# VH-VL binders against q9r0b6r508to684, part 10

Target 1, 177 residues: q9r0b6r508to684
Amino acid sequence: HIRSDFRHGAGGWQIRSMGVSKRPLQWSQSGLLLGLRGGEELSAPKKFLGDQRLSYGQPVILTLQVPPGGSPPPIQLRLEGAGLALSLRPSSLPSPQDTRQPRRVQLQFLLQETSEEAESPLPTFHFQRLLSNLTALSIWTSGQGPGHSGQVLLCEVQLTSAWPQRELAPPASWVET
Below, E stands for the ipSAE of ESMFold2; O stands for the ipSAE of OpenDDE; V2 stands for 0.75 times the mean of E and O plus 0.25 times the DockQ between their complexes.

## First folded at step 16 (VH-VL; framework fv_oberotatug)

Design u05 (at its last look DockQ between E and O 0.02; V2 from the best seeds 0.00; counts 0 for: pae E 15.2 > 2, placed apart)
Fold by ESMFold2, look of step 16:
Structure u05 (fold): chain C 177 residues (1-177), chain A 124 residues (1-124), chain B 107 residues (1-107)
Amino acid sequence: as target 1 above (177 residues)
Amino acid sequence: EVQLVESGGGLVKPGGSLRLSCAASGFTFSNAWMSWVRQAPGKGLEWVGRIKSKTDGGTTDYAAPVQGRFTISRDDSKNTLYLQMNSLKTEDTAVYYCTTGEYDILTGYYFDYWGQGTLVTVSS
Amino acid sequence: DVQMTQSPSSLSASVGDRVTITCRASQSISSWLSWYQQRPGKAPNLLIYAASSLQSGVPSRFSGSGSGTDFTLTISTLQPEDFATYYCQQSYDTPYTFGQGTKVEIK
């Protein structure tokens, strides 16, 4: 797996926008603050990019920390590659569970045509072609609500691969190399 | 596996200088906050100072007894933390530990990992 | 500066005893408090962070409680490996001060 866990920094993630200068990314050791403004995206570092065809049919997993009484915000995963662009919806959304302290939840984005946000006019097999030369992987949230009702943090991003020598394991929030 | 290894301790006269190093591995050093903590023989723990990651501004803070005499620096290309100690006093005699830990804007900063320590003795 | 005061400075106990150590801050530090264990001749180890959260790999016989100014570390059933010195530390504001320590000794 390819991971960012943000324990010791922003992991090379950046806010991408149309502005003259980019807004500083807010982070803590528990994750990146998801307080995106309209037209902003969290853009992944190069380790997530390139030829990712072994991830076709596998999930991208986002681990979030949600404040008490909150829910994960509406999130899309946007992909660009091989001259193509598309957006994904989560494959399932966990039910909210009230707690007296922040809780962690996972969103999965299956890298397959069934996860596309809207029907695409793109050619057959566009998803696999896009993954052959992935040039951008970014996280976008709707500007709905007053900033997503608190401090929702992105704690981990994992790109899953069908690579046989990379057995799937539970995400670790400590040191990964 | 996170590993922190201090070096550079030894005997030094009052008024002298010494530089400690901490070699780090098993985590992304450039994104980490790093601290020095000392312990005089037979005494308790005392925080010496901290340097933030470059991403968080790279700033330092120090405990009052060492302010103006000690300087913390880092070399992210070598995964190494430094403590430059100038104008040493006999009360600076201690084991010096290198530490790192998770900073959480919601809950705070804690020292998850510690090195083995290096002894600094300041004596005539 | 925030001063941290531990009580007691030392205690004697037997294997199986319940041990309670307190830590008081000179001002509110919310829940930004940690507990460390130091065995003789070794570096400290983190036991509890955020006042009550158990660090990974720490046995469940350790627990922490409190907020504001008054905090408690409890060892529910003391084991032979628990004879050590325990420190609290606040991380609310720099300097990140420690308590003076509590030595737990064999009775």
Scores: ipSAE 0.000, ipTM 0.455, lowest interface PAE 15.2, mean pLDDT 79
Fold by OpenDDE, look of step 16:
Structure u05 (fold): chain C 177 residues (1-177), chain A 124 residues (1-124), chain B 107 residues (1-107)
Amino acid sequence: as target 1 above (177 residues)
Amino acid sequence: EVQLVESGGGLVKPGGSLRLSCAASGFTFSNAWMSWVRQAPGKGLEWVGRIKSKTDGGTTDYAAPVQGRFTISRDDSKNTLYLQMNSLKTEDTAVYYCTTGEYDILTGYYFDYWGQGTLVTVSS
Amino acid sequence: DVQMTQSPSSLSASVGDRVTITCRASQSISSWLSWYQQRPGKAPNLLIYAASSLQSGVPSRFSGSGSGTDFTLTISTLQPEDFATYYCQQSYDTPYTFGQGTKVEIK
């Protein structure tokens, strides 16, 4: 597996902000701050790129910390490689938890071409081509507005590497105390 | 409710000056990046410029046609965005909109906001 | 500057039709592309941001796709209130340039 846990820095991740919401990447030991106002793109560092065919059928797992009463923002995973591009939506939803405390939730994005959550389905051989030379992996989300207390943090990103497997693991979530 | 209300538009001669205002409410203005967009009569949309929040440096960027002539500024104490227009040209004739965006972490939705616009007419 | 080429400039369609509008960027803008709808005498309304994300309150018949240089706005089943002018805008880099617009008219 390839992982960023953001415990000791941004780990090479970069941020671009949409239009009126551009901002520098903000890091803490708790994770990367997701968004002020507007949409954002978090670009993965090189260690996530290259030949990632071993991750075919495996999930990319994002661990998020959400504020009390909050929900994870809409998130898409963008893949680029071999001149191809693909957007994926979460294949799992977080379990309901106590909304009075900050909580961590996990979103999974299954790396497969034949997902109902995939924005742009590709033939298998094209998807394999994309994974064989992954040149970009990015997280797209909307930022939280300034009128809300609390922060949404990206705490961990994991690219699972294993034999092709189209089974979804149950999403993991917990309440921060 | 978020509101953006432009004002200050009117008729001005070429070479003249005009200052537009955008009164903002319903959100934390000081944290927001703000933009101006204009639309000539019967024409398409044209981005004019943007100002960042103070916390993000408060810097401005402009489209080439207005660079050096227009100045975007803000008064966070008054929740007001400004567009100072100098050396106006006939091609600056347009409806001018102020815009911003917001994401609601409770609902998970993004919102885009525009004012009603104010008309600037540059004519001899 | 990033140039946005929108096509077609205008089209005629009927209620119930599938409508497709295209926007091409002069260079890769990743997914930093928004679609706006504007009715006569009104300010533009955001429909799609980040190339494919639907803004709150926008009907599901609107969808956006594409990445890099080629983008598409689709209206699956055109409704009477959808007759308007549509614009794409890139927010990848300043200046945040718009396409020239597409006017969707009643056939």
Scores: ipSAE 0.014, ipTM 0.619, lowest interface PAE 7.9, mean pLDDT 85
ESMFold2 (binder alone), look of step 16: mean pLDDT 93; pTM 0.949

Design u06 (at its last look DockQ between E and O 0.05; V2 from the best seeds 0.00; counts 0 for: pae E 12.9 > 2, placed apart)
Fold by OpenDDE, look of step 16:
Structure u06 (fold): chain C 177 residues (1-177), chain A 123 residues (1-123), chain B 107 residues (1-107)
Amino acid sequence: as target 1 above (177 residues)
Amino acid sequence: EVQLVESGGGLVKPGGSLRLSCAASGFTFSNAWMSWVRQAPGKGLEWVGRIKSKTDGGTTDYAAPVQGRFTISRDDSKNTLYLQMNSLKTEDTAVYYCTTDEYDILTGYFDYWGQGTLVTVSS
Amino acid sequence: DVQMTQSPSSLSASVGDRVTITCRASQSISSYLSWYQQRPGKAPNLLIYAASSLQSGVPSRFSGSGSGTDFTLTISTLQPEDFATYYCQQYYDTPWTFGQGTKVEIK
């Protein structure tokens, strides 16, 4: 696994506001502060990039701290590689918070081409090509909704890795035999 | 229902000053990024500037033609956006719109406009 | 500044026509592009955001495409209420510049 736990710094992550307004990345031992409003792009450091085929079919897990009564902001995961790009939506969402205490929740993004939550699903071959040369991994957030109060923190990012499979996934249905 | 109502427009001489107001309702104003956009008579849209929410730094950005002359501010306690216009020029004549800019990558983009207020700069 | 160039500046069309408006950015703006519709005497209305995302409540005959520098707004079947001026706007970098507009007139 490749992980950023933000315990000792921003770990090479960079932030860009959607649009021109730049907000400096705000780090604390509790995590990276997400903006309340406006879209933001958090770009992963190099350790998340390169050949990530071992993560095929595995989740990227984001751990967030949400304020009392809060929920995770809308988030997408964007992958770029080999001239291809793909956006993923969370494969699982946490249960609604029913307490007045801050809590940590996890969002999982399954790295698979056939995800119904993917904005632009790729054929298996193209998705593998993308993962073989991952040049960008970024978290896109809309920030907190208007009903949210308090801070939302990104506490951890984990790219799950598995042992290499000896057999490739079945070819895409469009592949002519 | 979201509403933005501009006011303060009128006739002013070159070199004069004017302050526009935008009264907001129907949303959490304090969290919203707000912008001004203007449109000269018979012309296209021109972005004037923006102010972020206080929680996002409260910083402002301006288009070059108004930089140094215009100031955007907000009073969150009054749900009001302001545009202080100094050293007005004839080319500043336009309908001035108050707008919100809230992007949601999953549910959509929130884009609300007022009906605008006319500012006429003429000798 | 990022310059946005729309084409054409004006066009004449009939109800039922397919209408295409293009917008070119002076530099790559990724997908940070919106399309607005403005009727005479009215404030602009958002049609498309993020280059291809249809704003809620906007008819499906409107669509946007493109990324980087070249973008297109398409009205598949022009309706009477679609005669208006259309603007693209980039919000990739400040200032958030608009295209000069495209006036869609009745033939």
Scores: ipSAE 0.007, ipTM 0.586, lowest interface PAE 9.3, mean pLDDT 85
Fold by ESMFold2, look of step 16:
Structure u06 (fold): chain C 177 residues (1-177), chain A 123 residues (1-123), chain B 107 residues (1-107)
Amino acid sequence: as target 1 above (177 residues)
Amino acid sequence: EVQLVESGGGLVKPGGSLRLSCAASGFTFSNAWMSWVRQAPGKGLEWVGRIKSKTDGGTTDYAAPVQGRFTISRDDSKNTLYLQMNSLKTEDTAVYYCTTDEYDILTGYFDYWGQGTLVTVSS
Amino acid sequence: DVQMTQSPSSLSASVGDRVTITCRASQSISSYLSWYQQRPGKAPNLLIYAASSLQSGVPSRFSGSGSGTDFTLTISTLQPEDFATYYCQQYYDTPWTFGQGTKVEIK
């Protein structure tokens, strides 16, 4: 798998914005503070990019730390590649939990057409083409702000790949190149 | 360079009122959350209250000892934070600081502080 | 309200000493804890946020550790400019609250 766990820094993640100022990302050993303003997105470093066709049909997993009385903010995962762009909604949501305690939750974004935010008019096999040259993977959130003074942390991002047994993996049956 | 400058402190009798101002520069004030923190002479720090940015609802929250007596407001066109203090008590005697985080829409820790302005409530 | 208890209330130390200050929360605050330094007659300055993250421009002799309820600020080699009062502060839930402070004095 390809992951960022933020124990030793922001892992190359950056805030991307159309604005005139580039805000630094707030980092801690417990994770990145999710405090995106409108029009901002949290962009992934290059290890998540490039040819990621082995991740087709696999999840991107976000691990969040949520304060008491809070919930995960609305999150979309945006992908850009091969001249295409699309947005994904979570393929699974956290089950109800005791919200009186701080807790860890996971959001999964399955990298396939069924996870797209809305029906797309893109060409046939567009998802595979996008993943052949991924140029951006980013996190959008809206409505981030403490309902209390507590804050949501992004603790880990994991891109699941069929490639974790590199030296002994059987040949993939997927479309080549 | 972030700069916060408080003014309006002085001597007031119990029951009186004062308005403090905090002039801000070096950051986008209109998107920042702002807080007031006070320190009684020779004592520790105490959070007074905060005001959110307009884009995050513009709402206020206060510590219990000042609830109903103090009002925080902002004028984004003048980059100025205000603290209206009414029904002052001797226990309100303190240096009052304004504070914010220049680069984070989320707040709760205090990255930048003004120099403070002294409010003395005494007969 | 979350109460923060600092220890010790004061200490005396020499230049070059290792100094350790502790802070305990009345309930778990995860890692939502900051440390401030206040030199005599000056406004506080942020040293550490998120329990262990060093604020930009703060010397590496300062470090923070802990999570949950127990937190520590460490100054590895005390310098003359480090004689000050230190405060912890939780930002887990309002009201945001501070410890009572720890005064570090020259001996």
Scores: ipSAE 0.000, ipTM 0.509, lowest interface PAE 12.9, mean pLDDT 79
ESMFold2 (binder alone), look of step 16: mean pLDDT 91; pTM 0.934

## First folded at step 17 (VH-VL; framework fv_oberotatug)

Design x01 (at its last look DockQ between E and O 0.03; V2 from the best seeds 0.00; counts 0 for: pae O 15.2 > 2, placed apart)
Fold by OpenDDE, look of step 17:
Structure x01 (fold): chain C 177 residues (1-177), chain A 125 residues (1-125), chain B 107 residues (1-107)
Amino acid sequence: as target 1 above (177 residues)
Amino acid sequence: EVQLVESGGGLVKPGGSLRLSCAASGFTFSNAWMSWVRQAPGKGLEWVGRIKSKTDGGTTDYAAPVQGRFTISRDDSKNTLYLQMNSLKTEDTAVYYCTTDRYDILTGYYYFDYWGQGTLVTVSS
Amino acid sequence: DVQMTQSPSSLSASVGDRVTITCRASQSISSYLSWYQQRPGKAPNLLIYAASSLQSGVPSRFSGSGSGTDFTLTISTLQPEDFATYYCQQSYSTPWTFGQGTKVEIK
């Protein structure tokens, strides 16, 4: 797994915003502050990029902290590689908060050649080609959605991989040998 | 941050030639599809042509008005896009923008997500 | 070639106004439609792609709708920085073509 837990800094993530809502990336011990006033792009650091074919079919998991009564804003995961791009939507959306306490929710994005926006299926070969040379992984938010009161934080980003990046370990069971 | 900087614009006589350059930074240029889009003074936008990445064949496509006269090329080692303009006409007068192109392989959508600030080409006798 | 026609060619509005710009394609282009904003003296910026997908970093007051031949760009509450020229562009078939533009001016 490749992970950013933001416990000790922004971990190389960068933010880009258009228009008058431009702001620097804000980090706290609780995570990266997501803007809700306008659209933003959070770009993943290099450790998430390169050959990520071993993550095919596996989820990218975003852990968000939402304020009381709030919900995460609409988020897309954008992948770029080999001059190609695609956007992924969460495979599942968390239910609205039913408590007066902040909560952490997880958004999962499956790294597969399917998208709610797709009009036609993508051959696996082309998706694999993109993953083989992933040059950008970005979290996109439009700044829309409920729960605008309070702060939404990105607490963790995890890319599931068949091979651990840090230490030698047996490959995940889904790796075809 | 993605940056595109056009250069090479200037005044040229009809029938003359000019080569524009677009210096790219902030992204993996060699993987990027790139386009030229032009805008005549006080007019709208007009797609000129594109070049695909080498991995996608490096092929080029052109708009009919410039077909046979303009050539798009790239030097990936220099992160530079080029537009060779030959047999220039007065109607070629425009600000020329280079763009990064996004092709969504799942949907087929194609759009220009980043633009340079443009370089002015004036064709006049 | 697919022809794109915007309406109106220009309009005057005030800060806070709701602004609507339309774009019509000469043939069905499904959702292969993007919107760009060009401020005076500046390069165009992408606002919306795939007819209704908001580009990252673009304020939520911008929205796109439509499919087939008729498309709409809406600015829910016009801001001072929104006075600009807007262009639609079809990506259904090459050559890529733009609308003639809609200039949003200060009333």
Scores: ipSAE 0.000, ipTM 0.558, lowest interface PAE 15.2, mean pLDDT 87
Fold by ESMFold2, look of step 17:
Structure x01 (fold): chain C 177 residues (1-177), chain A 125 residues (1-125), chain B 107 residues (1-107)
Amino acid sequence: as target 1 above (177 residues)
Amino acid sequence: EVQLVESGGGLVKPGGSLRLSCAASGFTFSNAWMSWVRQAPGKGLEWVGRIKSKTDGGTTDYAAPVQGRFTISRDDSKNTLYLQMNSLKTEDTAVYYCTTDRYDILTGYYYFDYWGQGTLVTVSS
Amino acid sequence: DVQMTQSPSSLSASVGDRVTITCRASQSISSYLSWYQQRPGKAPNLLIYAASSLQSGVPSRFSGSGSGTDFTLTISTLQPEDFATYYCQQSYSTPWTFGQGTKVEIK
């Protein structure tokens, strides 16, 4: 698996923005503050990029920390590769909980067509072509400024790989040998 | 610029009712938790209650003296916080402030960062 | 409920003086304490959160210290605009509670 945890820094993650000056990430030993402004994305370092075809049909897992009694804003992954771009929705959304303590939550984004946000027409086998040369992996949020509900820490990002894998059947674009 | 403007204060007899409003601007109101804090003339500050954002469940909490008599609500389409006050008593006489409840996830601390200028409620016979 | 007790209830001071205000909690609240300033006829405004962290835009002459049950607000060199009432507030558990206030008056 390919992972970032943020115990020692931002792990090569950077804010990518449209039309604004680059700003530094806010960070703590518990994680990276995800409170993005409008038009911003949080972009992954190169270890998440390149040929990631063995992750087809596997999840990208975000481990988040949310405020007591709160939930994260809606979150999407954006992928770019092989001249294509697409966005993913998580498998399920967390529910609010009435707790006194901060809570860790996981969001899973399956790297397959069923997770796509939009129905924009794309070429046949587009998802697997994109993963053959992934050039960007980014996190979007739909919220604007900081508020109780919009605050989350990104504690860990994991890209799951099928290889070596004990799954009953491999993804369509791979041959298990 | 963040602004909170309270309205609806006035003179009411004991046992009466009054509804306060707080108009919010300059921030994403629908993501905010909101509180009411009151101050009797010449006295200190007293927290009245809180409402969470709808995303976080929309639930309310109240201080004991107002439990069952006061109701906090919100209308996110109008960026407005409300306080419905029923069965008013003379000890409810105060300036009522609306405030934003801040939780800073980096530090783990709560505080009230933005305050309106308040509206006076007088309960007397 | 956590009760907050401030002392003194009032004090008189001159411009340039060092002023110290204390706040005691009825139980340990770790560092879940904020300080507010309220000028006459105005709404409160936040000075310090997390016992010692200075809010943006607040002059550096203000400082806070303490943890557990005993907390202190210090104004190192009192200015004319600092004549106000100061409140501590615990954010350890609901109901959120305030100290009774300390009025700083011109001598």
Scores: ipSAE 0.175, ipTM 0.629, lowest interface PAE 3.9, mean pLDDT 83
ESMFold2 (binder alone), look of step 17: mean pLDDT 91; pTM 0.932

Design x02 (at its last look DockQ between E and O 0.03; V2 from the best seeds 0.00; counts 0 for: pae E 4.8 > 2, placed apart)
Fold by ESMFold2, look of step 17:
Structure x02 (fold): chain C 177 residues (1-177), chain A 125 residues (1-125), chain B 107 residues (1-107)
Amino acid sequence: as target 1 above (177 residues)
Amino acid sequence: EVQLVESGGGLVKPGGSLRLSCAASGFTFSNAWMSWVRQAPGKGLEWVGRIKSKTDGGTTDYAAPVQGRFTISRDDSKNTLYLQMNSLKTEDTAVYYCTTDRYDILTGYYYFQHWGQGTLVTVSS
Amino acid sequence: DVQMTQSPSSLSASVGDRVTITCRASQSISSYLSWYQQRPGKAPNLLIYAASSLKSGVPSRFSGSGSGTDFTLTISTLQPEDFATYYCQQSYSTPWTFGQGTKVEIK
């Protein structure tokens, strides 16, 4: 698996924006503050990119910390690769709980056509082609503003592989176009 | 620039009803938890109740003196917070403020960040 | 419910004086305490959160201290705009509760 856990900083993640002003990411040992403004995305470092075909049909897992009694805001995972672009929605949404302490929740973004936002998702072979040369993986959220539910920490990002992480190369069992 | 503007205050007889509104601008209202805080003439501040964002379940919580008589609601399409006050008593006479409930995820602390200017409710015969 | 008790209920002071206001909680609230200023005829505004953290834009003459049950707001050199009523508020647990207020008046 490929991970960022943010215990030692932003892990190479960067805000991608069209704006003139650059702003620093805020973080703690528990995670990276997701206070994205309109037009901003949080972009993954190189270790998440390139040939990620072994992750087809597997989830990208976001571990979040939400405020007491809160829920994560709407989040999209955006992918670009092989000249293609798409957005994914999470497979499930956690329910709010009335807690006195912050809580951790996970969102899973399954890397296959069934998770796409588009009415006409990419065919299977195009999705796998996108993953063969992934050039961007980014997070978009509406978590902006002073409100309670606009506050969330990104604690971990995990890109899951179909094979165990071993010293051996995985078998050539992928579907190709 | 955050603004909160209360309206709907006035004179009402005991046992009557009144509905207050709070118009919000300058922030994402739909993400906000909102409270009502009141202040009787010449007295201190008293929390009345709060409503969570719809994302967080939209539930309400009330101080004991108003439980069962007051109802907080919100209309995110109009950026408006409401307080429906029923079975009013003379003890409910106060200036009513709407506020934003702020939780800071980095520090863990909670406070009332932005306040409206208030609207006066007078309950008397 | 957590009860908050402020002292004094009022005081008279001159410009330049040091002013100290105390707030006591009926049980430990750690540092979950905020201070608000309310000028006559105006809405309250936040000065201090987390017992000692100044809100952005609040002059450094204001300071807060304490934890547990005993808290203090200090104005080191009172200015004309500081004549107001001050409230502490606990944010440890609902219902959120305020002290009864401390009115700072011109002598």
Scores: ipSAE 0.111, ipTM 0.605, lowest interface PAE 4.8, mean pLDDT 83
Fold by OpenDDE, look of step 17:
Structure x02 (fold): chain C 177 residues (1-177), chain A 125 residues (1-125), chain B 107 residues (1-107)
Amino acid sequence: as target 1 above (177 residues)
Amino acid sequence: EVQLVESGGGLVKPGGSLRLSCAASGFTFSNAWMSWVRQAPGKGLEWVGRIKSKTDGGTTDYAAPVQGRFTISRDDSKNTLYLQMNSLKTEDTAVYYCTTDRYDILTGYYYFQHWGQGTLVTVSS
Amino acid sequence: DVQMTQSPSSLSASVGDRVTITCRASQSISSYLSWYQQRPGKAPNLLIYAASSLKSGVPSRFSGSGSGTDFTLTISTLQPEDFATYYCQQSYSTPWTFGQGTKVEIK
C-alpha cells in the first residue's frame, strides 16, 4: 500500500482554499491541520498517482484526530484521470465519540463504482480507466462540520493496493495469480 | 504541461469551407473529451460542439447554429482535434478555441479545463 | 436552452477592491456552474467549477458561491492581473451556454 503518516513532514501534500481565505499547509508531528472554515483541498503527492488499478475495490483510509466533543468535517475524496473525475463519499463513518477526550477516527473510501450521487449507473470500465491513469487524488473538506471547537488533524492517508509501493513483497491476499 | 495549438484559421467567403486543427500535447489525448468554443470579435463565448473519447463512444454534439454544417473529428494517432466547417456564414466569424473538457462521471459536472490560444476565422464577401 | 445572465456587464474598480459578479440562470442548474477569466488578447482560463470549487493554481482571492439560479464570483482583493472579462457557464444541460460576460476595468 501507499502511505503518508506525516511523521517527518507534509510528504508532498499541498493545500488549497476554496474560499477567499488562504492559509498555508500546517504540519506538526501530530499531522496536517484541517481547516474548519471554508472549503479546502488537500492534493496528494505523485506516489499516490499513476496506474492504481491494483487498488480497485480497496479502501483509501484517512486517519483523523478529532478534538473532544468534535467530529470530522464532511470529507470527499476526489479522483481525476483519463479525462474523468469522480467524488467519493466515505463508505464508513466513525462511531460516536467519547466527548471528553480527543480520539482518532478512520474514514474509508472504497475505490469502486458508486452511484450514490449519480444520475445513472457507472460502468466499471470507466472507473477502471480512471484508475489506470490517476492524475489527481485530493481530499476535499466542506469547511463546515459538527464540533468545530478544536483542531482536526489528518494523521495518515493510506491507499490500499495489491502491491507494496516501494518494497519487493508478496502481493496482497486478494490478488489471484 | 498541457498545450493546445489551433491552426487553419483565415479568410473565407460565405458558403465556403475551412478545416481547423488543434494539436494537443502534455496529456493522454486519446482519453480526453474535447470541445470547440468560439468568440466573435468583441463578443462573448459560444460553445460550438464536443467530441468524446473513443472509449466513451467517440460521439459528437453540436450547438444548433452549426448543426449540419460543422463536423468535429479527431485523430488520436496524431493527437489532433479537427473542426470541419462547411457552408460558412458571416456570423461564423470568430476566434475558435479548442478545449480539453473535464467530466465528473458521478456528479455530471462538465467544464473546459484547458484552452488553446485560438485561431481566427473571418467569413466575408 | 438555459440562458445565463451576468451582472453587471462591466464595472470599474481599483487594485485592492472587493469585486462581486453575479450570474443568473433561466432555470435551476443546481451547482452546474463554472467561471472563466479572459484577459485582454488572451484565451479564457478556468477559475471555478461546480459553482464553488477552485481550480488548482488559481489564487485563493477568487471564490464562487450559489446554487439553483443565482451565482456569485468574488474577488476579495483585486490585483492588477485581474482586470479581465469574466464568464459564467452552465453545464446543467446541453447545449452548454455562457453568460454574456462581465468586464472588470481599471477605475
Scores: ipSAE 0.159, ipTM 0.717, lowest interface PAE 2.0, mean pLDDT 89
ESMFold2 (binder alone), look of step 17: mean pLDDT 92; pTM 0.940

